# Ledger of designs, part 5: VHH binders against BTB/POZ domain-containing protein 2 (btb2)

Target 1, 284 residues: BTB/POZ domain-containing protein 2 (btb2), of Schizosaccharomyces pombe (o74778)
Amino acid sequence: MSMNSSTEISQEPSIMKPVSSISSFVFNAGFLQGTFSDTTLIIKGETYHLHALFLGRSPVLLQKLIENNPKGDVHYTIEVETEDPYVTKESCLFVLSTLYCDSPRIPAEVNVCSVLAVSDLLGLDTLAFEASSLIEKSIRPETMESVIRFLDPNFEGLERLKMGMYPRFTSGLFNKAIQVMYNTLVSNWNTEYARLLCNLPFEVIKDLLESDKLTVGASSMARYKLANEIVKMRASFRKQNHIEGKGDESVVLAFDEGSRGIQLVHIAPGAESRRKIWKATSVR
Key: E = the ipSAE of ESMFold2; O = the ipSAE of ESMFold2 at other seeds; V2 = 0.75 times the mean of E and O plus 0.25 times the DockQ between their complexes.

## First folded at step 1 (VHH)

Design c05 (framework vhh_6qgx_2; at its last look DockQ between E and O 0.01; V2 from the best seeds 0.00; counts 0 for: pae E 15.8 > 2, placed apart)
Fold by ESMFold2-Fast, scan of step 1:
Structure c05 (fold): chain B 284 residues (1-284), chain A 125 residues (1-125)
Amino acid sequence: as target 1 above (284 residues)
Amino acid sequence: QVQLVESGGGLVQAGGSLRLSCAASGRTFSDYVMAWFRRAPGKEREFVAAISGTGGSTFYTDSVKGRFTISRDHAKNTVSLQMNSLRPEDTAVYYCATHDRYSSSWYLPEAYNYWGQGTRVTVSA
């Protein structure tokens, strides 16, 4: 009668009492207790005893499982190699646990930057985008330095800041940081924010201070005064720390109507000496 | 808090090799560039080598490029500097450095706020 009538004769496990939801059982017995583990996963020398069925929800881990046991061996051993310092045991435990859940949430206690790194490593795009969104929402003056370090941990400069270390997920974060910087520039700064302004690349400071989105007053003179204070602060910082610049940073009044009345420029090394030499010879 | 301890310095003949190690305590190196600087007698601190937090990028001053190799061991939380074909001009106190603040000037000593006490390397002619 029915093409499925023979499958109905199969004996299913008895309904047990007490019964758990599928999600509760999978998380508690599977992930937390390691019941019937069939896979040894190694990430950065840390070993995890897990289940191929649930790890298969990661496209990266699924591929490794297929490559290493195509004939269905009794136990799987797979390794994910990474040198990424944001991949930590704490964040691996959290991210791997999401493979045993239907609707995971990133808890406040877990490092969100590390969650993004592990999610990228394991090909978990939805979780990586959620982590990126949480980082974006966390951007404020007090967290600014931590976000900038996450985007550019190797001091590569503006191009790295714009994309971050995980460009598919982090390329929008610097734009949000710049918006917060606009708002902070018109407020009282703490010492940490002042230090950050001294350490940012010149190109970032130039774009920030020349932007029409920076509203410091009705007069272009207000913008000039702010820019001059920042440039002087940066110069004092470099002088105190014996930093040889590729040129002195300066603010000039802009003659182009398209600008907001100022331009930040690098004065080439030796330009001051050339001007002094010229003035000395012009008197003779 | 963060403490850096250098080891492996000593006296070596020209053309010889030496391996310096820097061990960190108080936290992991995971998000931080690690650098080696040196100061020869009567000279200022000079950049020698740096390795990114991931270990994927390495940087060297021209005078040591091809002779020195910087490497990282995340499990031991250590950074090493393998120095080959040593010359008398390599004689200096070698310092390990790291940071916890952002700076765009990683090749300058001012980019780093944590420093070891230094280990002396003397290369005989």
Scores: ipSAE 0.213, ipTM 0.619, lowest interface PAE 4.1, mean pLDDT 80
Fold by ESMFold2, look of step 2:
Structure c05 (fold): chain B 284 residues (1-284), chain A 125 residues (1-125)
Amino acid sequence: as target 1 above (284 residues)
Amino acid sequence: QVQLVESGGGLVQAGGSLRLSCAASGRTFSDYVMAWFRRAPGKEREFVAAISGTGGSTFYTDSVKGRFTISRDHAKNTVSLQMNSLRPEDTAVYYCATHDRYSSSWYLPEAYNYWGQGTRVTVSA
């Protein structure tokens, strides 16, 4: 339809009907209603009918709009390819809606990790930082597993955990998760927490259990007993899931260390049968 | 002035399908969002799905994504909700709704000032 011809433009000099603010009109008529949409945006096979003017507030989408209008075309078709499982239709809808308003807030109903993923995909750094801050503040025993999976969805190991999948925004979240573990591992123990510990790299478990920041009971042997329990759980987990051949783990009494009376050791594959380090008594 | 009438509710076994319809009268709503809400026993009215005035954009609450499809027929001035893979948790009275002014809060009942009387959906185990 013709611009301004689809609305009543008559006005009386002495009487005028109120009009919506430009902000309200843009969001409601533009984003929600799709009025005068000029762009077909495709993300992961999902189609969105939107407006180039507002999509151009994304540096990523602006570049694609510039590249895909060679001249004289009145309609844009642009595509953003990704295999990222955190890029979902719901989170794309929310993030795209923020291009149609000022000062958007992330509501509790949306998946903040997915908001971060989509924000990063579209180059929306302020929103991505806000999402990262919300994730950091939400790290608790109940959310720990989901945060760790978000940082390392493919179980790649410590290097990935430290940076996450979006390093500009996720670096440091693992350190925060570890700090929460120091305060909650003993007091908030549950089966999900135990499963999480079975999936963490040995280096993480070693640093966690040897650290003076972890408080374990009043007995000097309480830390040793906890560490042995965890090492046994990890060994059983590897056997259950057919993850053999990664060597062995054990707990050794340690004296005059920065640790609280223990040292966790890993015996490399092929050295498992040689007793190189004194092994404390294990009970079955 | 504007009237919305829902139909198509009933009893269905879990895993089944049902199609709700909402007939609008009094004026065309081609410029406005049409939405479905539901009220389960003992709960507040919650958002289910919405469709833009042109029908180009659809929105769904997470619990129905991939199972429900909202659609719009401008010629008949109707909105439909196809509900597949129904679960006992979907048991509710379903309402269609629309508005007469633009609102950014399309997922909240307060954004809508025209409501149908509701149609009951019961999903048995």
Scores: ipSAE 0.000, ipTM 0.164, lowest interface PAE 15.8, mean pLDDT 79
Fold by ESMFold2 at other seeds, look of step 2:
Structure c05 (fold): chain B 284 residues (1-284), chain A 125 residues (1-125)
Amino acid sequence: as target 1 above (284 residues)
Amino acid sequence: QVQLVESGGGLVQAGGSLRLSCAASGRTFSDYVMAWFRRAPGKEREFVAAISGTGGSTFYTDSVKGRFTISRDHAKNTVSLQMNSLRPEDTAVYYCATHDRYSSSWYLPEAYNYWGQGTRVTVSA
């Protein structure tokens, strides 16, 4: 394209040099329009008509292209199988589109958790790392539940929470969430936050409430009252939702435990004879 | 004003180890990527390793995988690079870098707007 434009006499007339936008042209003509597509890609039953040259930038897709067209036929048909609920059509479209540009960036309107899931599926470690960094930055009281569910969608427990579903990229996110909880549990208490705490494993609640990193008033009694409220809410939550087989939880005063002053106790199912009794130990 | 200060460089024999450290001052960057780059004599800066804000995600250039380990200490606002099994081709000035805005090109120098002055690592045969 050539534009001959002159708006001021003091400027020497010139022919505008069109700005080369190979990435923009490839994205619009290739990805959006599908011009001369040579590959049918299937992910979770969704079909994408794309270009092997660009798909080959994914090591996962490259391997499948080589395996599924060893004779060099004109058209490729490849499939990527997954049951991952975070792999969605919308996020696949976004992630696949990044193969058509030089410097992909994750816009605010996309689901970053799903971008991470698709990036991991397709071996796009650079994009997965960026997605993980954005998730980490976004951990706040209002986003906490969705992040925790992303890390442990089936409520498997603490070990899953620590690693997440994509350990190379999600390890450490739970620890960040816990750090945010230390600073926001008291100040941002609301119904959604309470529901989140009701769904966390007991060992997480115990470690959270017993930690001296949690700021709760000026005394062990304030911490005891908060912990007891949370334990009672968790018990009510289990009854209301007919969750059985989890046993009972209680809070006792604990001396000789440094400055924390409390201990959360879990009574296993079927152990109804006597709950753990706190013991008095001399302190200064 | 943000300042990054590298330390820990020096002379080592091939097969030896060094630990580089990068201390950030002026503000906390615990929510941002920290990276190491290096410049060998007569060459451009090249990416070595990066670590996420949490420290849970790391990435390494192929030539250092399995030999180098990046880590961070959030309390001290520092990042370290443990370099084991050093080779003469690892000889370079090593720079730490960070940013104040995320970029999709985090493996390129253009993604970073805060740089240290560098620490020299020399590996003799």
Scores: ipSAE 0.000, ipTM 0.262, lowest interface PAE 15.3, mean pLDDT 80
ESMFold2 (binder alone), look of step 2: mean pLDDT 82; pTM 0.854

Design c06 (framework vhh_6qgx_2)
Fold by ESMFold2-Fast, scan of step 1:
Parts: sequence; structure tokens; C-alpha cells
Structure c06 (fold): chain B 284 residues (1-284), chain A 124 residues (1-124)
Amino acid sequence: as target 1 above (284 residues)
Amino acid sequence: QVQLVESGGGLVQAGGSLRLSCAASGGTFSSYAMAWFRRAPGKEREFVAAISSSGGITFYTDSVKGRFTISRDHAKNTVSLQMNSLRPEDTAVYYCAAKQYYYGSGDYTDFGSWGQGTRVTVSA
């Protein structure tokens, strides 16, 4: 006869036979299996069965537990309302699971932008800063579109990009992104990056192409050729997708009178094909 | 993100045994709770068995308790369902499913990753 009297629940929290630690038991039995759950948490209509003791590590959830004390009952019901599209069920499960760990690590399989969003929602500043650091470290041409959409999902413009949607944690990410953009523009770009350039607001393209930080060749003509190529690409994209853009983005040469013939590239939103030398607008 | 492929289905007579296997790829297998579901002809999909990410906790539907055993092998990234004392009512397509952060001991719904299924037919 087998000594296995349990057909459903093993007596051991880990099949790999590690010594049962408080942390291991809390994560496996508490979070993963919901053993002795005393709290129903609702986030964005999704229900989670968890524990007030561990949820109290979130200052936001702690406040809601205090406000919704069940008055002698042992079961809490609390709700967190949000319209944030980055708050997903997967990210909530991960972030909530970190409340059951002493040293949580963000795994590669979880969307780090979504982890930042949920961490901000729940007041988990340390995890939010870790997520922001991982986003910054991962900024490359291949991830650029995702980062820009995260910072400015509605393409509101340059000021939104500089702050991001979670300014306490996302301000400064655009500085890294723009540097990667400068480097990419002077070497090459793939189809995804070209698509991103077509979707960026005019003000962002103008700032990027007129910036002195964009190092293109030894002459203003190299900058002019690059800017003209991008503007033509953007115009083609708008026509192909039947977008009622002005179609008026243009590249003009501007002359800096104080620079003895140095020409500046100027990007205009609506203009004729006037390729005339202007007196430069004061910059900085 | 994790991809699941089932195998081991077939035709067996009542009282016989079959072992189903599910191979996982594309994710960190050890972080997933794994489950088996089945769909009989003309019926809704139903829960059969689940195993926690650690393997320490298992769950079974009442109709298979004592007959089926779920297990996992982290080295091979597989989960298995040993089916003994099979009955005609066990005839179904069996699906492997994965959930990275399984919560709630009684909540077997809303698994995010699913296999294509393997057919089991039990003849009387």
C-alpha cells in the first residue's frame, strides 16, 4: 500500500526538495495556490484571491484595506480602478507576486513597461524604478517603437515624450532614446525604425533633424540630404495610408550670417518648395 | 508565449491505461503551473488535473481522482498525465494548458497558453 494519502495536495511545497523557507512557502502556497486567502482584490475587473498581510506591503493597497475593514469578518474586498491600458492581467499577477517575495526580479517574459505601470498604480516605487532602469538599458533601434509608444501612446508631442506617462519614473528615458535615434540615423535604419519615423509628430522630427547633436558628415549638405529623405518618406507614408496630413513638410536651407556661410537645415510644417537661404533663427 | 505540444493519445479499451505528455518550449517552464483539460464530443471543455509550478500541489476533478496522476519533469520541460482504469466517459480530446502565475487553489479557468490537443478514445 502507498503511504501517499494526499491525492490533491502534496505535503512538500517544492518538488525539487529545497529546505522549506518562509519565502518559498509564502510564494508557492500563499500566492500561487491561494492557501488561506482572506482578501478579494479587483483590478480593472479582474479578481485576485490574496492575503491582506502581504498586500499591506503596497502603500496603496494598505490604505484600501484600512478603508474597507470588514468589521469583525475576516475577509476583505478591495478594488483598484484604472483605465491604463498598460495595466494587464499578466503584469498584475507578476507585480502582486512580488509582494510575496523578499527579492523580486523582473523576468524577461514579462512586459517591463506594464510592470512599471502596475508598480506605479500600487505605489511600489522600488520596483517601478527597477523597471524604468531596465527600460533605459534595453533601448535599442529594435525596441525604440515600443519605448516611444510607452512614453507617448497618443503621440501628443515632445513634452509628453520628455516626461512619459509616469513622470516620477519615466522622465529621462527620452534622453536615452533620442541619443539612440541620433546614432541610428547616421548609420542605417531597418523597416521598423523607418515606420517609427513616419509615425512621430512633426515637432519631434523637427527637433531631431535640426539638433546640433545629430552628427551627419562634415557639411550641412549631408544633413540636408538626410532630412529631405526622411520628409519624403513621411510624405509617401501619408499618401499610401490616405492620411489627410498637410503634405507640406519641407526641408529648407538656412544661412547663419554670423557663421561665415554655415548653412542650417530647417524643417517647416507647411510651405512651398522654397529652398532659399534664410537668416538663421537664434538657437539656444 | 510558451508553446505546448501534446502527445500520447490513442484508442484503448475500458480498464486500460494511457500516458499523455505535454512538451513546453519558448518560456521558463519552471515558472508555469500546468493543467490538463478535455473536451468530449458535443460537450464543453472541462478541467481534469493541474500541477503547481513547484510540482508540490496537484488538483484533480472528482471523476478522475485515484485513476489519473499528473506529474512534471523540469529537466525535460514536460508535464505528464498517467491515465489508469479508463472508462468510455473519458473519451475526449485532451489539452495541455499553462499559467505563469497561478493563484487560487480552486480557480482552474483562464489559462493563457494552450496546446492543440491529443485525442483519447475508450471503447467499451
Scores: ipSAE 0.000, ipTM 0.129, lowest interface PAE 17.4, mean pLDDT 74

Design c07 (framework vhh_6qgx_2)
Fold by ESMFold2-Fast, scan of step 1:
Structure c07 (fold): chain B 284 residues (1-284), chain A 125 residues (1-125)
Amino acid sequence: as target 1 above (284 residues)
Amino acid sequence: QVQLVESGGGLVQAGGSLRLSCAASGRSFSSYAMAWFRRAPGKEREFVAAITWSGGNTFYTDSVKGRFTISRDHAKNTVSLQMNSLRPEDTAVYYCAADQSLYGEYYTHGNYDYWGQGTRVTVSA
């Protein structure tokens, strides 16, 4: 150890040449290393050592910093409670790191749905809309179930699907998903979509299979066969998982063929109305 | 209840290969990062390899890079560790672990949410 390091001639920080850019220093020393941390942030029981100055870029965290330090202490302690399962340690680390960057990008390795959840939690609207846009662009057979479960994890119904769990950011996603499903259902119903189709509410299955937009063979018989297989698959799933539905699901031929000639119905066990159901070969 | 169960351990001679598998119950781990740790006799658990929830990124400790390969199968809810060119120093009990979607270099921490019971690997000279 030398007694002094004052051989350097620059004394004013504003005229010194930095060893790194402001952006790289703030991210590496501030976020990654926790250098000069002045804030303890607790999210869902996980502790983060960060900086009030950068956390203040979140309107939610800024409000908590102001409200929870009325004594003017030099160290802040703030907490964000949530029971949202999409708020994960990995996505919190990523989203918090964006507060230490000028133009963050969502990397392919991070769960985009979780990024949206944390962005919503912290009031980061721009990042939340970017996450939503990436989810929309990712909708394909392989990702469909994940997207639908993100919108409606408990399969509550059509209105939940249309809004999603984060309505400001997710309200357009179901319409995009259903458009993809119209064009891909025939080739994926018994593979990528099998589990999803078993869990979707009857009204969604009904709307999907009766739709003129569904890409399926031109004959009503092709549509009837597809719908009947899906209904059978749903019935087997309910039996295996001891799920009591609102009566038996069935497919009948529609008289007028206005919506491609089929109708999905609920039939109560033992009902006389079963005798009035049209047979596939009895119309057109 | 979700459990991790390891398999594929055994006795092998130096230079040989083994494939370890970790099976998880249910779908709970499709959103989790998965890792392998090992514990040699009389030592602490050490990190070996990790794979992110998507399977898009893999991480390895320096001593196994180029010899071990971690992979996952979401449909089977399994993670595997292919171990090639085994050395006597690789002798340990190998543990499977799962954590909620780790980011970057934080994958090496020893406090993962779920752990398996371990499978023994013995590499003879």
Scores: ipSAE 0.000, ipTM 0.154, lowest interface PAE 15.9, mean pLDDT 78

Design c08 (framework vhh_6qgx_2)
Fold by ESMFold2-Fast, scan of step 1:
Structure c08 (fold): chain B 284 residues (1-284), chain A 121 residues (1-121)
Amino acid sequence: as target 1 above (284 residues)
Amino acid sequence: QVQLVESGGGLVQAGGSLRLSCAASGFTFSSYAMAWFRRAPGKEREFVAAISWSGGITFYTDSVKGRFTISRDHAKNTVSLQMNSLRPEDTAVYYCAAVDERYSPYYWEYWGQGTRVTVSA
């Protein structure tokens, strides 16, 4: 045993010392230091020296503990395999630490999207819903691209955007993002949204720009001009990145189609669908 | 021989800043959680801040949150406490502490000798 003099300096009469909380003790000695560890947990090749008793608070980890050590051996070894890039060592440390607390809070320093990913992986529904709620409240023009990428990291399209990668927790986030865009697109499209608008599927752009919820000027021409600029930006992006599409994206004034007065279309070479549609550049 | 050596203490006026440093030797630094504690005149030792062995998780007592920042440098075997917006009530002797992940202490195992911080009004 070795002790330095700084430990002696803290020696107060026992009557003056409060008893430490169970939560504080368990978190500091158990989680942070790995004192009396009885379980080796491996997630994405990272090893964590933890305690079966506290890991059992995760239904996923509890099942693995039961399956991988049915005889009740002294030491447990369990593994969670995942290819999810949002599952990081830092998020794992935070989420696992919540199993050693009675009142966990998600701090501002932790990536909330990564907390959701790990919470989903470990079956921690309450923490996952809290993380999802924080993501929803963070949606604004400056964070929109990050949120959309989180929902559809592989650019699979509209159905993935609507569900997200963790459907139980993320299925409402796209609708919230679209509501924010209805209010902010006109002033932010060429700044905060430029890259995002180039990467969104055509059907999303069509629904967004044709929507009566998107407040533009009073005239169909104001909506036409906005939509035309966005479509031109998308066309330039596709040309620069050599992306092949189903044909040219275009905006037309549609006098017989309805209340918004514009229509976004894919126009294939030689398509007859251009008949009876007015374009500003074609007016005589 | 495990040794923790604090430095960086001194006199500073309210609203000022100080950076404390703790040099660790005699153990595998990368396996240890590190913390700062302080003891004010006439008071018991209290927790200030801690950083996990990986550096990925930090903890702060409420009274210093937003003003103090703890960090570690594995290459130099040091832990640092950046103290901003100092107040007279921050006057104390500051102690560096360490706990080995594989050892079975119930509390912080190793302690430095301390460095004195005095904040004038």
Scores: ipSAE 0.000, ipTM 0.159, lowest interface PAE 16.7, mean pLDDT 78

Design c09 (framework vhh_6qgx_2)
Fold by ESMFold2-Fast, scan of step 1:
Structure c09 (fold): chain B 284 residues (1-284), chain A 123 residues (1-123)
Amino acid sequence: as target 1 above (284 residues)
Amino acid sequence: QVQLVESGGGLVQAGGSLRLSCAASGRTFSTYAMAWFRRAPGKEREFVAAISRTGGSTFYTDSVKGRFTISRDHAKNTVSLQMNSLRPEDTAVYYCAADYTPWDQLYRSYDYWGQGTRVTVSA
């Protein structure tokens, strides 16, 4: 088989030495070497020497380039301010490099959560969804703590949040984390997930264990047994780590319509309760 | 991109030992997190043990902790599972799994799987 030889020269010629693909030249000479840089980008005090043409692929950076160069000066200077701790120099270098190539892959040396944070910052939807997908694949009982800390850094409670951090890209991640969290409580709560349960505030663990999304056996006694085991684990953890609570954590049987048969309660030392406690757990 | 071949399975009596090996071929074996999973007849696949890319971190399911040891040999591109004090409930097909892990953690969805090696522990 033979090909037509009507065009021996590219319709988009570039000055290249050696001659290579457009994508190879743009990445190697443009991004890695900084050849013909026309833009100074500052993110969290770190300076990058890049190109307006390629940065314009980011809608956020394109807007800043237009706003900060009304006279059409030959060199651009733009700044992106953020207090997001997941925005790091390493993640910025990687994410900015994706603007210089056609099919970027997230390397082993870069934190995927940080890639999502920078992608969100720069309005790079496709890369943000790819990072989110990789995080979703990583959600297991053993990694759940890291994922929850990323989605909910202040431990405000996944059940209390309608969406996690970076909501444009993490709604599926958030839903998957909730689903795996409840499945983990049924089958694997006493493994690596136990650390997360011990670190959660009482109100969050209360919401979790009383939730209708938690499907343990048909009876309220199955839920009571699971909750009691978790409360005992939390009590042991507090004793070993010298953590003071507002009182003893306990699980009681409850017949209120919204409680799914159990209620988690704090019994403050010396405080009188107005609520009738029908059956207290044996927290030792 | 990476291919996995398990070996070392067989029949053993309760209280005995077996060493499973997984030979990995493909590009940049050292960039992959490695794990062992098992599936008993009529049950779903469950996690057994994992080892980080560097071998500096290992994790085990509670039922095998203290009995099984996972290790890796970067020079031979192998991951091994030393199984001691075997019990009848350890009877399963054991699968080697690998995943490219761009952030430092062990338990992701695993994209690469071996065909499995059968372990039978008699009572």
Scores: ipSAE 0.000, ipTM 0.119, lowest interface PAE 15.9, mean pLDDT 75

Design c10 (framework vhh_6qgx_2)
Fold by ESMFold2-Fast, scan of step 1:
Structure c10 (fold): chain B 284 residues (1-284), chain A 127 residues (1-127)
Amino acid sequence: as target 1 above (284 residues)
Amino acid sequence: QVQLVESGGGLVQAGGSLRLSCAASGSTFSNYAMAWFRRAPGKEREFVAAISYSGGSTFYTDSVKGRFTISRDHAKNTVSLQMNSLRPEDTAVYYCAAGPHYLSEGIYTSPRGYDYWGQGTRVTVSA
């Protein structure tokens, strides 16, 4: 509480003032001004002065309040530790403010991924599912990289991408992202998807480019050309960033079931050496 | 920690213009919403204008809409308030504030929502 707006203003007749709702009073006096704060909450080293009654709407915070209620003490001090980079002071302020509201809505300016992270941290399932739904609806070529980074920030691979870091809420988002890519990859790969395609695991690129859901054109040659350009881009990116792979990526024309006229292969260093020897031996 | 230093205040005639600047020092300026508040002699601190961390959203109190413009420059770590068509009632000490406040209506107008404050710069508008 840094200011009191009533002290310098002349008193107006109460009959002419709008009646404050319980929700409005709780949010403005309780959350924004910190009036009658009885709880010190520490999340990721940041301190919040709040109210046990409203924090109790979070099952995680309620449990901590119960565990840390000392005999005869009316002031609470509780701490939530996390290493999650998506848990920010901005997201904590928003999510904690929802505990002081009846029907909160996630504003357009708030980082919805961070709202999901804090909601998961505090056991706020309804808000977490709303955040997940908003992320799903926001998936388009321009936002794809951010969504993929959110699902797998540690580059653990396909299994993590499919589950996400908050599996109860993020499972299925990768499938939606891939569906959007099937519909837009051909038009956007070298503009919106270029960096993302360089950073995705080989198995994801393989599944994506070999899929019958990806409509490239009438011929297998069109699919081959697209895949070859993407593989070249990935190779250039690895060379520029001195990333050592387990072997070189390549695309070949193949008609095995599921290949749709092309097959992406990961050629081990030993296989590369054998192929070079074979070419040298076969040249007359 | 963030330190805020205001500049550009002074004495100006009614109808004139002033540009206030707020220089932020310290890490993470780009992560904060920024605002201007003012306090007239004998009055409480009131909201003037706010800008989101991205610069994509701006908010103004009704009395300054159309006259004042808030802007930010991430490269220079500055927030500016361009004040046009100044009135005697605009006379106040103007404060720059930083806080993580891009979230919802009500939060950006509350002084409690801001963690870092400048010392203020005085603006006097003569009749």
Scores: ipSAE 0.000, ipTM 0.152, lowest interface PAE 14.5, mean pLDDT 79

Design c11 (framework vhh_6qgx_2)
Fold by ESMFold2-Fast, scan of step 1:
Structure c11 (fold): chain B 284 residues (1-284), chain A 124 residues (1-124)
Amino acid sequence: as target 1 above (284 residues)
Amino acid sequence: QVQLVESGGGLVQAGGSLRLSCAASGFTFDSYAMAWFRRAPGKEREFVAAISPSGGSTFYTDSVKGRFTISRDHAKNTVSLQMNSLRPEDTAVYYCAKDFSGSYFLNEDAFDIWGQGTRVTVSA
């Protein structure tokens, strides 16, 4: 708890002006100390003591203030419901603090994916786009798993990865991630990247390895060797973790200069395929 | 119309060598990928090796890499499989196959298997 007034800011009684700017005073006394709080905001079970005047800068919170206090009572109590695991107390504190500031900047020590999640939750488009831009610039082999998990936390597949969570703001992050994946596949993999490759849906691995944007060696054989190693790694991973696949994954070499000379397929030993080969067998 | 005649099989001791040949007729040989498959007694057909139409690319199943060499001779319309360091598990009937449609090597549907094959028996 904080005092309703802050006498600690003003030291000289003969000086009539505070030493802080209005913006600094609002942030320190209003946000940090909760001075003259008129609103209790609950997000994911965490309680924040804030001010309707500043929360009204969020279109989502403004609507909740109006809907939950149509009588204009002096104290507001509003709740924002979410099951989003990226909405954390640290990111809520940061995002809510931006409502008490001019020209806020996202600090390096704050989880930018969580800032995007809270910004989307509260309808703060400018901050959400800024967070998305920072995520895009941070995509490297070392951060790739975190970005992919952010875009598709349940590993729902290629369409989810293309759209991403919060699709209005994350459109294009998948394309950047794929570009970094292309570059990483031609270098030494770390353990995290290898695990990511094992967890990606077949359709994503197929698109990645068949792409003409992937530059590996001068021949289809180099691409085949890379693809074969990834497919073998994925098969070993599924066996070790007792995961049922959609059948055996395999890489087929195309001699006719198809998709850079390879195609990823599901190989299922089918009686019909064998019968077709036998039907084509010439009689001596 | 397409005919593939395999030859060169026989009985050989472990560690020995054999050269299999496939004489092709009835199609434009230089335009099709060729492959060797094998079938051991009581087992399913297995891919062994493939060679591109130009001969510039070759592929082998892991169990024969470094021991077998596939080659083609456009002048003779033949595909050969040189088999070195033979093992008892190489015992099978070996079949020559022509590309059916397209140019793939691990998908059985991409190859026609022709003729009765040539028998290879490797003694322990």
Scores: ipSAE 0.006, ipTM 0.260, lowest interface PAE 9.7, mean pLDDT 75

